# VH-VL binders against Soluble guanylate cyclase 89Da (Gyc89Da): the designs that were tried, part 4

Target 1, 197 residues: Soluble guanylate cyclase 89Da (Gyc89Da), of Drosophila melanogaster (Fruit fly) (q9veu6r1to197)
Amino acid sequence: MYGMLYESVQHYVQEEYGVDIWRKVCHIIDCKHNSFKTHQIYPDKLMPDIAEALSACTGESFDFCMNFFGRCFVRFFSNFGYDKMIRSTGRYFCDFLQSIDNIHLIMRFTYPKMKSPSMQLTNMDDNGAVILYRSSRTGMSKYLIGQMTEVAREFYGLEIKAYVIESQNDISGGTAGPIKLTDGPLTVIVKYRLDFD

## First folded at step 1 (VH-VL)

Design d10 (framework fv_diridavumab)
Fold by ESMFold2-Fast, scan of step 1:
Structure d10 (fold): chain C 197 residues (1-197), chain A 124 residues (1-124), chain B 111 residues (1-111)
Amino acid sequence: as target 1 above (197 residues)
Amino acid sequence: EVQLVESGAEVKKPGSSVKVSCKASGGTFSSYAISWVRQAPGQGPEWMGGIIPIFGTAKYAPKFQGRVTITADDFAGTVYMELSSLRSEDTAMYYCARTRYSSGWSDYYYMDVWGKGTTVTVSS
Amino acid sequence: QSVLTQPPSVSAAPGQKVTISCSGSSSNIGNNYVSWYQQLPGTAPKLLIYDNNKRPSGIPDRFSGSKSGTSATLGITGLQTGDEANYYCGTWDSSLSAGVVFGGGTKLTVL
């Protein structure tokens, strides 16, 4: 993953839990970085490693930490001026959901090695939406819930409740699990329901 | 109760391709896959691959990777298996089967409902 | 060749009991559940056992399964003439990303 994602985690962990907790997290994961460089690629496993370490330091669950990191990314992303890109998708949250893959395409001009998940709006009704998530990364499904929740809150003034309807190969912690009935490289597939309040 | 019906028998020339269909009736898609299993005369069953129709994801046995394609048609409620570059050793009975996993375990491995099978004969 | 090894044949008289073995490795039977299938001449295979030892509805309790280490067994008690068939074990193979694998089959003859 790009360093910008890790910069967002470092910034908001320090802001919410303090610099001493961040230092302890770095010690636990044997992190040799004093800071992350926005455009440098770091190992994907570093994100779940940070979540496990933060969980140990705070008593919060792994899923809570991953959700928090997703929310942190959206807050940090806004500070880079990308808030205009999100607002340009349309007036309603569902406009944003329809545009997620286009946002990823645009972001690749700045971050050409980005491995973005595919997100497809498959259904929409008065009470919410269903999205289909596909990714080559394991353990990131709760991070996505955090991102969706924060976008809805910050840009659309909407409180949502997101939950998994069905999943395949959704392996916690990013560790290799048993072989599943999938084609090619391991693909994580998750259907989410987003309930609008 | 769910029933699976394969398309009719096929006679093909070496080097051609064959596409067999499997239609499910009497049930809806849920947490299961549809597998294709073949059986050559006098031999045991051989798993070719399967698909989870609700996700559209397919998995192929290594022996067939590159010449088998399994797809699902949302409109017809049908699963297809296409086998290319046919050889005489592809002559077999071809079954589709509903493939399930144990509760709480996502690997699909046992087949509880089978079609009656369709014969594919490859001859010159 | 099949990855799972079964004896090619077994025979017994009506009313007797028989066991059919299925041997694999840690990548298949050792780490995964086992299923068993009965195939009568001219018919598709029929599920007899899943999850090592569970029977689908409609399968009589004279059919049983068990697993120990990298091997599994199918037990049939009170043999009947109608049990004469080929029997296959099946499981998931975690090596080579191969998916579902079957045994070579055992022909049961009821004398």
Scores: ipSAE 0.000, ipTM 0.436, lowest interface PAE 19.4, mean pLDDT 80

Design g01 (framework fv_gimsilumab)
Fold by ESMFold2-Fast, scan of step 1:
Structure g01 (fold): chain C 197 residues (1-197), chain A 120 residues (1-120), chain B 107 residues (1-107)
Amino acid sequence: as target 1 above (197 residues)
Amino acid sequence: EVQLVESGGGLVQPGGSLRLSCAASGFTFSSYWMHWLRQVPGKGPVWVSRINSDGSSTTYADSVRGRFTISRDNANNTLFLQMNSLRADDTALYFCARDYYDSSGYFDYWGQGTPVTVSS
Amino acid sequence: EIVLTQSPVTLSVSPGERVTLSCRASQSVSSNLAWYQQKLGQGPRLLIYGASTRATDIPARFSGSGSETEFTLTISSLQSEDFAVYYCQQYNNWPYTFGQGTKLEIK
């Protein structure tokens, strides 16, 4: 993952929990990075490692910490001028949901080694939407919920309730069940319901 | 119609225990984070504790950590607050409240409150 | 923790008047601020969240504005049922904190 994601985590963990908690997190994970470089790629496992360490320091669950990190990313990200790109997808949050894969494609001009999850709007009704998420990364389902919640709030003035309906191969505590999917056992698949207020 | 009804408050001596209940109706209780807040007459509310939708995550204000335990029974739409080692400064009206979404931290519905008095 | 200071502490007003209540945060809370109305013997009622978004079934006379550290709740034409205590609350930083309240009383 690009250093920008980790920069957002460091910034908001220090803001919310203080510098001493961040230092303790770094010691637990044996982090030798005194700063993250925006365009450098760091190990993907670092994100869940930080969440586990923060969980140990604060008493919050792993899922809570991952959700928090997702929210932090969107808030941090808007400071890089991507707010215009998000707003350009349309007036409504569902326009953004339909355009997420295109946004990822555009971002690859700046971040060419980005490994983005696949996201598909599968159902839409008067009260909300269902999205299907595919990724090679485990443990990121709550991070996505944090991101979606923050985008809806920050760019569309919309409060949403996001929750996992079904999940396959995800270690983050989503509901597992007999789902007839043709994807391999290492592909994480999650269905989310997004209820619009 | 969303309703939250607290019960279980009362008069207790310092060092005693009480268990508060909050009966929820009119919404899918298992989909919401829930909170306990307390208020001394004439002052603003003070946040006490929160619990996520499935009960796997709980957080407490520093003043009550180690003494209070929040829990929920999704099958019976009930939220609980077990209060141990009660102190005089725990005296307040206790409210249960629904988080608007996830851990948003603002509360779209509150109950009427149940009074807790810690006194000899 | 973030301290929220509300002003005025008490405001005596007549029905029909435009009323402005202020909330100042000790540190930036972005737009993560809510407003509540509380009447004697009742729990608080959510009026505004996200600094400016009206909650469900809240009359159009209530509006919120502001960001960062300075926030305002406006009641465009006071009704008799609006005499109550009003609280602001931030949810940007843990722990969540409330202001001390502004009491609206009849002149």
Scores: ipSAE 0.000, ipTM 0.441, lowest interface PAE 17.9, mean pLDDT 81

Design g02 (framework fv_gimsilumab)
Fold by ESMFold2-Fast, scan of step 1:
Structure g02 (fold): chain C 197 residues (1-197), chain A 120 residues (1-120), chain B 107 residues (1-107)
Amino acid sequence: as target 1 above (197 residues)
Amino acid sequence: EVQLVESGGGLVQPGGSLRLSCAASGFTFSDYWMHWLRQVPGKGPVWVSRINSDGSSTTYADSVRGRFTISRDNANNTLFLQMNSLRADDTALYFCAREGYDFWSGFDYWGQGTPVTVSS
Amino acid sequence: EIVLTQSPVTLSVSPGERVTLSCRASQSVSSNLAWYQQKLGQGPRLLIYGASTRATDIPARFSGSGSETEFTLTISSLQSEDFAVYYCQQYNDWPYTFGQGTKLEIK
């Protein structure tokens, strides 16, 4: 994962929990990086490792920390001028959800080695939406919930509740349902329900 | 340490009103959705009401809608439940609870409860 | 609304025993099921969420399993402090609902 994601985590962990807690996190994970470089690639395992270490230091759950990191990314991302890209998808949050894969494709122009998840709006009703998520990464389902929640709040003034309906091949995900053969055995598939206020 | 402390319960006649308070400490109150739940002795909890982090959105159980109002004061870390037109079947122990992020972790912390008795 | 039915209503057990509590949902709740412990004079304490994930500071002897409509809470080696009422709760659909509870009492 790009250093920008880790920069967002470092910045907001220090803001919310203080520099001493961040130092303890770095010590636990044996982090050799005093700072993260925006365009440098870091191991994908580093994100869940930071979440486990922060959980140990604060008493918050792993899921809480991963969600918080997702929110941190959106807050940090908007500071880089990418808020215009998000707002250009449309007036409503569902417009953003329909366009999220296109945003990832545009971002790949700047971050060519980005391994972005696929996100598809499958159903929508008056009270919310159902999203289908596909990724090669395990353990990231709560991080994605954090990102969706913060985008809704920051850019659309919408408070949402997100939860996993079904998951396949994800260690951190929800319940095993019928295994579908539409994707390979190493592809993480998660269905989310997003309830709108 | 996360703490939630309820107060304001008591004995009230049918048709009366009570205002419950929940004092929160040990976490950033303004980041969390908050709930009121109630429990009759010997039975399971029943969800009553929900309020989002900034207080702009509220939801109520059908049985209390139009009679109860949930609100919050983020500056003073306090959650409220204004109960009007109280009925005998509102008699219960009332709990405030913190919701985990995005409702996936259940109610991760509860108070001790404040008793409400509606009787003539 | 989704109805949760717990069984048994009461279970008499001795310390050191393995106990299993059941919760059945009237329709699928996926894995969006939590378990709580409640002792006399106290509010409920979250034990498990997401059907199988232990909450913060919950001992390893507590484990959850199941999906869709059938769920179980297992206590592998019952301790004296575990005698309490246990409730399941679904958060898959609004309104959120709880089971009627299973009481663990000393044999």
Scores: ipSAE 0.000, ipTM 0.473, lowest interface PAE 14.4, mean pLDDT 81

Design g03 (framework fv_gimsilumab)
Fold by ESMFold2-Fast, scan of step 1:
Formats: C-alpha cells, sequence, structure tokens
Structure g03 (fold): chain C 197 residues (1-197), chain A 119 residues (1-119), chain B 107 residues (1-107)
C-alpha cells in the first residue's frame, strides 16, 4: 500500500491515543520509520500488523482498529484536496457510491501502483443501500466500513450503520456462506448493507 | 469454471494487420481488468496492454503504443486486440489474462493464439 | 524497470526429489511476487501470489518464501506432472515484469 495510508494511521493514532502508544505499536511491529513517504509503497501486511499491535495496546478489537483506520484515511485524504473529487460525484451519498470505481481510476493517475477494491452499488431505497465489494485482499472489510461511514458523515451529513451481510473467500470477515457468484476462488467478495439514519 | 479462449492469430506480412479476440466465460467479465501478454518460445511472458473493467482506461507497452488498440465488449464477454503496422518482432504467442485489480498478478490465462509476422 | 533473474536456468531432477527455485529482483518488490507454472502448449498457471500464498487448488507440495529481493519456490516431493517451466513475476512496480524462467526436466 502507498505511504499516504500509513501517514493517515500514524497521524490519527497519535492524536487519539497519544505518541507513547504509537511508539509502543512501532516497537511491537519493529517499524523503524519516523515518517512514511506519501508516494512510497509499503507492505500490505503492515496495515493489519498495526491494527493487531494497537489492539494489544488499547484493548480495542482488531475490527474496531481497522474501522478506525478507514475513518482516519478519509479525514487525511481531505488534506490533499481530494474532497473536491468526492463532492464532484454529486450532491447525494448514493452518487458517491455509484462513482467509487471511477474515483479509483482517476486516482491511478497520481498513484499508478494502486491496488483498489471494486465497489458496486447494487440496490438503493429510501432507507439505505447495498454495495458489492471485490478485492484481492483479505481482512480489509472493516476498513471499508470505516471509510464509508466517514465519507457519509463528513461530506453528506449522514450517520449510517454499515455491516457485512454476506462474504465469500474472505477468511477474516463476513456473516457467512458462499455468495454464489461465478467468479474464481481468489476473489474476495463482500456484500454490505448501509442503513441511512 | 473460469475460461479464456483466444482466437484470430495467424501468418501476416510486415506492415499488415490482425485482430485478436478473447472469449471469456465463468466469471463476471465486466468486473475485471483484462490484459494482453505475449511470449516468444523459450522466453518469459511480456506485458503488452491492459484495459479497465468498463473500457474507460487503456495502457500500452512502449513497443506497441500507437500501433495496437485494446478494447472490450462487456455485453458479449469479449476482449479484443487490434494490431496494425505489424513488425517481425511482434511474432509471438498472444495470451489474454484476467487481473483482479490494477497492478495485480494474473490468476487466469488463455491457451494463447500464435501470431507470425514474416515475409 | 525491475529485472527478475531466475536460477538455475535448467534443473534435471527425478520424481520424489525436493527442488528449490530462486528468483532475485534488481530492487525491492516487498512481497508482491507471484510464481507461475507453464507446460508445453499451455498458458501459465498461477501457483503462488504475495510471495507465499498458494493459489486455489494448488497442491501443498508447492510453497513460496522470501521478501524484498530474494524469493524461492519449493516443491517438496516432485511429481511427474511437475516437469514444466516456472516463472516469477513482480507486481510492485509498473511495468510488471517476469523472470526468464527455470526449466525442470526429467533425469
Amino acid sequence: as target 1 above (197 residues)
Amino acid sequence: EVQLVESGGGLVQPGGSLRLSCAASGFTFSSYWMHWLRQVPGKGPVWVSRIYSDGSSTTYADSVRGRFTISRDNANNTLFLQMNSLRADDTALYFCARDLYEGSYFDYWGQGTPVTVSS
Amino acid sequence: EIVLTQSPVTLSVSPGERVTLSCRASQSVSSYLAWYQQKLGQGPRLLIYGASTRATDIPARFSGSGSETEFTLTISSLQSEDFAVYYCQQYDNWPYTFGQGTKLEIK
């Protein structure tokens, strides 16, 4: 993953839990970085390693920490002017949900090595939406919930409740059972419900 | 069962054109990046081109830019490679391959279709 | 571009033997490395991705290890169907490049 994701985690872990907790996390995972470089690639394993270490230091669950990191990313992302891109998708949260794959495509111009999950709005009603998530990475399902929750709150003034309905091939998450799509077994597929308050 | 089947290869003279096709089945074709790669016998594969899931973004290896065009028909689950101004060094076995997301590994490949450019 | 160098270029072995194939990158690719098996007349088959994760339906005798610039593919007890050419591929830096291959042939 790009260093921007890890910059967001470091910044908000220090803000929320303090510099001593961040130092402890770095010691546990043997992280020698005083800072992350925005455009440098770091191991994908580093994200769940930080979540495990933070969980051990704070008593929060791994899922809680991953959700928190997703929220941190959205807050940090706004600092780089990408809030304009989010707002350009439309005035409603559902417009954003329909545009997520296109946003990732545009981001590739700046971050050509980005490995993005695919997100598809499959259903929408007055009370919420259903999105279908596809990824090569396991264990990231709660990170996505954090991102969606923070986008809804920050850009659309919505408090949403997001949760996994079904998952396939995701060892770290999901309510259970094969989704029964015809995709190959390497594809992590997660179906989320987003309830609008 | 994921399947990719290439067709359209053949013998062509330098400066000629060919259009390759790749028929996909057993998965949601419109959700995947698709790639063309080529391989000279006895050598490793070499990446040629890729196309985003909806067709809106394409990239090409420097050696084929301006001569080759990648496209896709999501309604019919087919990937294409239009090859113009063919050169002797374009001679290779051409594969289509599925990529989960940009910059990933290739989890499924076809069997390849041979392209020979000679006079 | 990142150059991947595989060794040995050819290895003659008997069924039942343990074999280890190496792949060295000209610069760090973290763990973004995949291994493929290719048999004559066929397209490549994904064996390993993320340096050490076995792809679906790949037998347990195949294992991958390594990180940064040094990677290995191990076949713990070679079967007759394993005689093929093996390629490594990095997907950390675009363009994504392959090694030149290691050919396993029967003694």
Scores: ipSAE 0.000, ipTM 0.470, lowest interface PAE 15.4, mean pLDDT 81

Design g04 (framework fv_gimsilumab)
Fold by ESMFold2-Fast, scan of step 1:
Structure g04 (fold): chain C 197 residues (1-197), chain A 120 residues (1-120), chain B 107 residues (1-107)
Amino acid sequence: as target 1 above (197 residues)
Amino acid sequence: EVQLVESGGGLVQPGGSLRLSCAASGFTFSNYWMHWLRQVPGKGPVWVSRINSDGSYTTYADSVRGRFTISRDNANNTLFLQMNSLRADDTALYFCARGDYEWLSYFDYWGQGTPVTVSS
Amino acid sequence: EIVLTQSPVTLSVSPGERVTLSCRASQSVSSNLAWYQQKLGQGPRLLIYDASTRATDIPARFSGSGSETEFTLTISSLQSEDFAVYYCQQYNNWPPTFGQGTKLEIK
């Protein structure tokens, strides 16, 4: 993953929990990065490793930490002008949900090695939406929920409650279900319900 | 009551090896991260290596990575530093020190140091 | 890594005097700063941690203050046993780093 994701985590962990907690996290995972470079690629495993360490330091669950990291990314996003891309998708949160794959495509001009998940809006009603998520990465589904929740709040003034309806091949640390067997390339599939409050 | 006693230092030629030991007493050794630091006379201490409470995780300063190995024997309350491929710039007083329960942080107890001289 | 600069490098003083030692960090270390005393032939002894918290069995004449990049260690009434080298250490950013030291010597 690009260093921008890790920059956002470092920044907001330090703001929310303090530099002491970030220091503990770095020590647990042997992280020498007192700063990340926006355009450098770091190991994908680093994100869940940070979440496990933060969980140990704070008493929060792994899933809570991954969700928090997703929210942090969206708050950090505006530093790079990507808030304008989100606002350009339309007036409503569902316009954004329909445009996520297109946003990822546009971001590849700046981040050409980005491995983006696929997201499909499968149902929409007065009370919410159902989205289908597909990715080659395990353990990231709660991170994506955090991103969706923060986008809804910050850009659309909408509070949502997101939860997993179905999951295949996903591993989410200590709160994950049984490890899923796969025949061929691993594809993580998650269906979310997003309830609009 | 808390006591750390280093041993194993000495004079060694460049490219040689030394094994340092640190005997701990007066506390539950297996509850603490342990560290090695070194100091050249007239200069401040420099952090070298750390090991977590059960020995499953170790970290090294860039200057010693691949050459030094930290380990511990919790049954005998002993910390070790195996130093290989020693260079002249490894010459220093070597200290073992106790860290906080889960942090690299500050060092609340230190040994007296064991001198290591790498010279021909 | 974070560089800590101590001043003065050497300070000549008499017993009974109030002594102030400074430590400046190249970037903010919040309050994650410790002070150590080291006598010739001995390992360092922790005096202060978290910028201002006295360690176990450290006399009340030692006090620490400061935050961010500017820190001070004060000895309110210098005793003969206080002549030593004093080091500050940050633990805000990995790796932990120490200052070059301030040598306190008798006038």
Scores: ipSAE 0.000, ipTM 0.424, lowest interface PAE 20.8, mean pLDDT 81

Design g05 (framework fv_gimsilumab)
Fold by ESMFold2-Fast, scan of step 1:
Structure g05 (fold): chain C 197 residues (1-197), chain A 121 residues (1-121), chain B 107 residues (1-107)
Amino acid sequence: as target 1 above (197 residues)
Amino acid sequence: EVQLVESGGGLVQPGGSLRLSCAASGFTFSSYWMHWLRQVPGKGPVWVSRINTDGSSTTYADSVRGRFTISRDNANNTLFLQMNSLRADDTALYFCARDSEYFGELYFDYWGQGTPVTVSS
Amino acid sequence: EIVLTQSPVTLSVSPGERVTLSCRASQSVSDNLAWYQQKLGQGPRLLIYGASTRATDIPARFSGSGSETEFTLTISSLQSEDFAVYYCQQYNNWPYTFGQGTKLEIK
């Protein structure tokens, strides 16, 4: 993953929990970085490792920490001017959901090695939507839920409840503990329900 | 190959106006924030103005706010700076520059050669 | 605003020499510092960003170091094409400010 994701995590962990907690997290995961460089590529395993370490330091669950990191990314991302790109997809949150693959394509001009998930809006009713997600990475379900929740809040003023309804090959969809993330032919398929309260 | 070519500079009297252009090529212009900077002889560059990817957000240095307007034409890969109410202290070489490839790290990875602006009676 | 002070103002050197240029910030800029080279009649050329990362196609003889308030640009073996003015720039705090420059001239 690009260092921008890890920059967002460091920034908001320090702001919410303090510098001493971040130092303990770095010690646990043996992180030698004083800061992350936005375009530098870091191991995918680093994200769940940080979540597990933060969980140990704070008493929050692993799932809570991953969700928090997803929210942090969206908050951090908006400081880079990408907020206009998100708002330009349409007036409603479902317009954004239909356009997310196009957003990933645009981001690939700046981050050519980005491994974007595929996302498809499969159903919509008066009270919400169902999203089909495909990725080569395991363990990212709560991170994605955090991102979707924060986009809805920040850009659409919408409070949503997001959860996994079906999962194939995704350890984070039903298991506890640290996740080993590797690049390969494994395809993770997840269906999410997004309830619009 | 990334190229930025400025034009539109010249000699103008105090209170006059000039419109600078910057023609961009070799990259996806619509994906980058763009900047204008200026430099007086013997001094370092000074930031003047910035514009985001679609032109919905602009920022100006205090010394030019209300007098200069930055804009862009993504269909024709062109950046503009409209300069009104010009003063003697606006005399400088004006540069077009591309924001870094990395978001949140606002250094200038490519610059043009500059177009000279002289404000004199 | 953050003020960047470069030293020396002018340095007279011969080809083949090792050259170090300094940039001091009035307050911490972390590692968010870039270095540029400007030759007469040309626009600035990015050399280093993030205090120590070489930009694309920049020769290995150029290196950057430092953090917080003290930064250096080193040219390990000066070439004839390296005679120019060098500027540092911080991008930690808006507005992004430049130093006054160090001029490298022939001894």
Scores: ipSAE 0.000, ipTM 0.431, lowest interface PAE 17.5, mean pLDDT 79

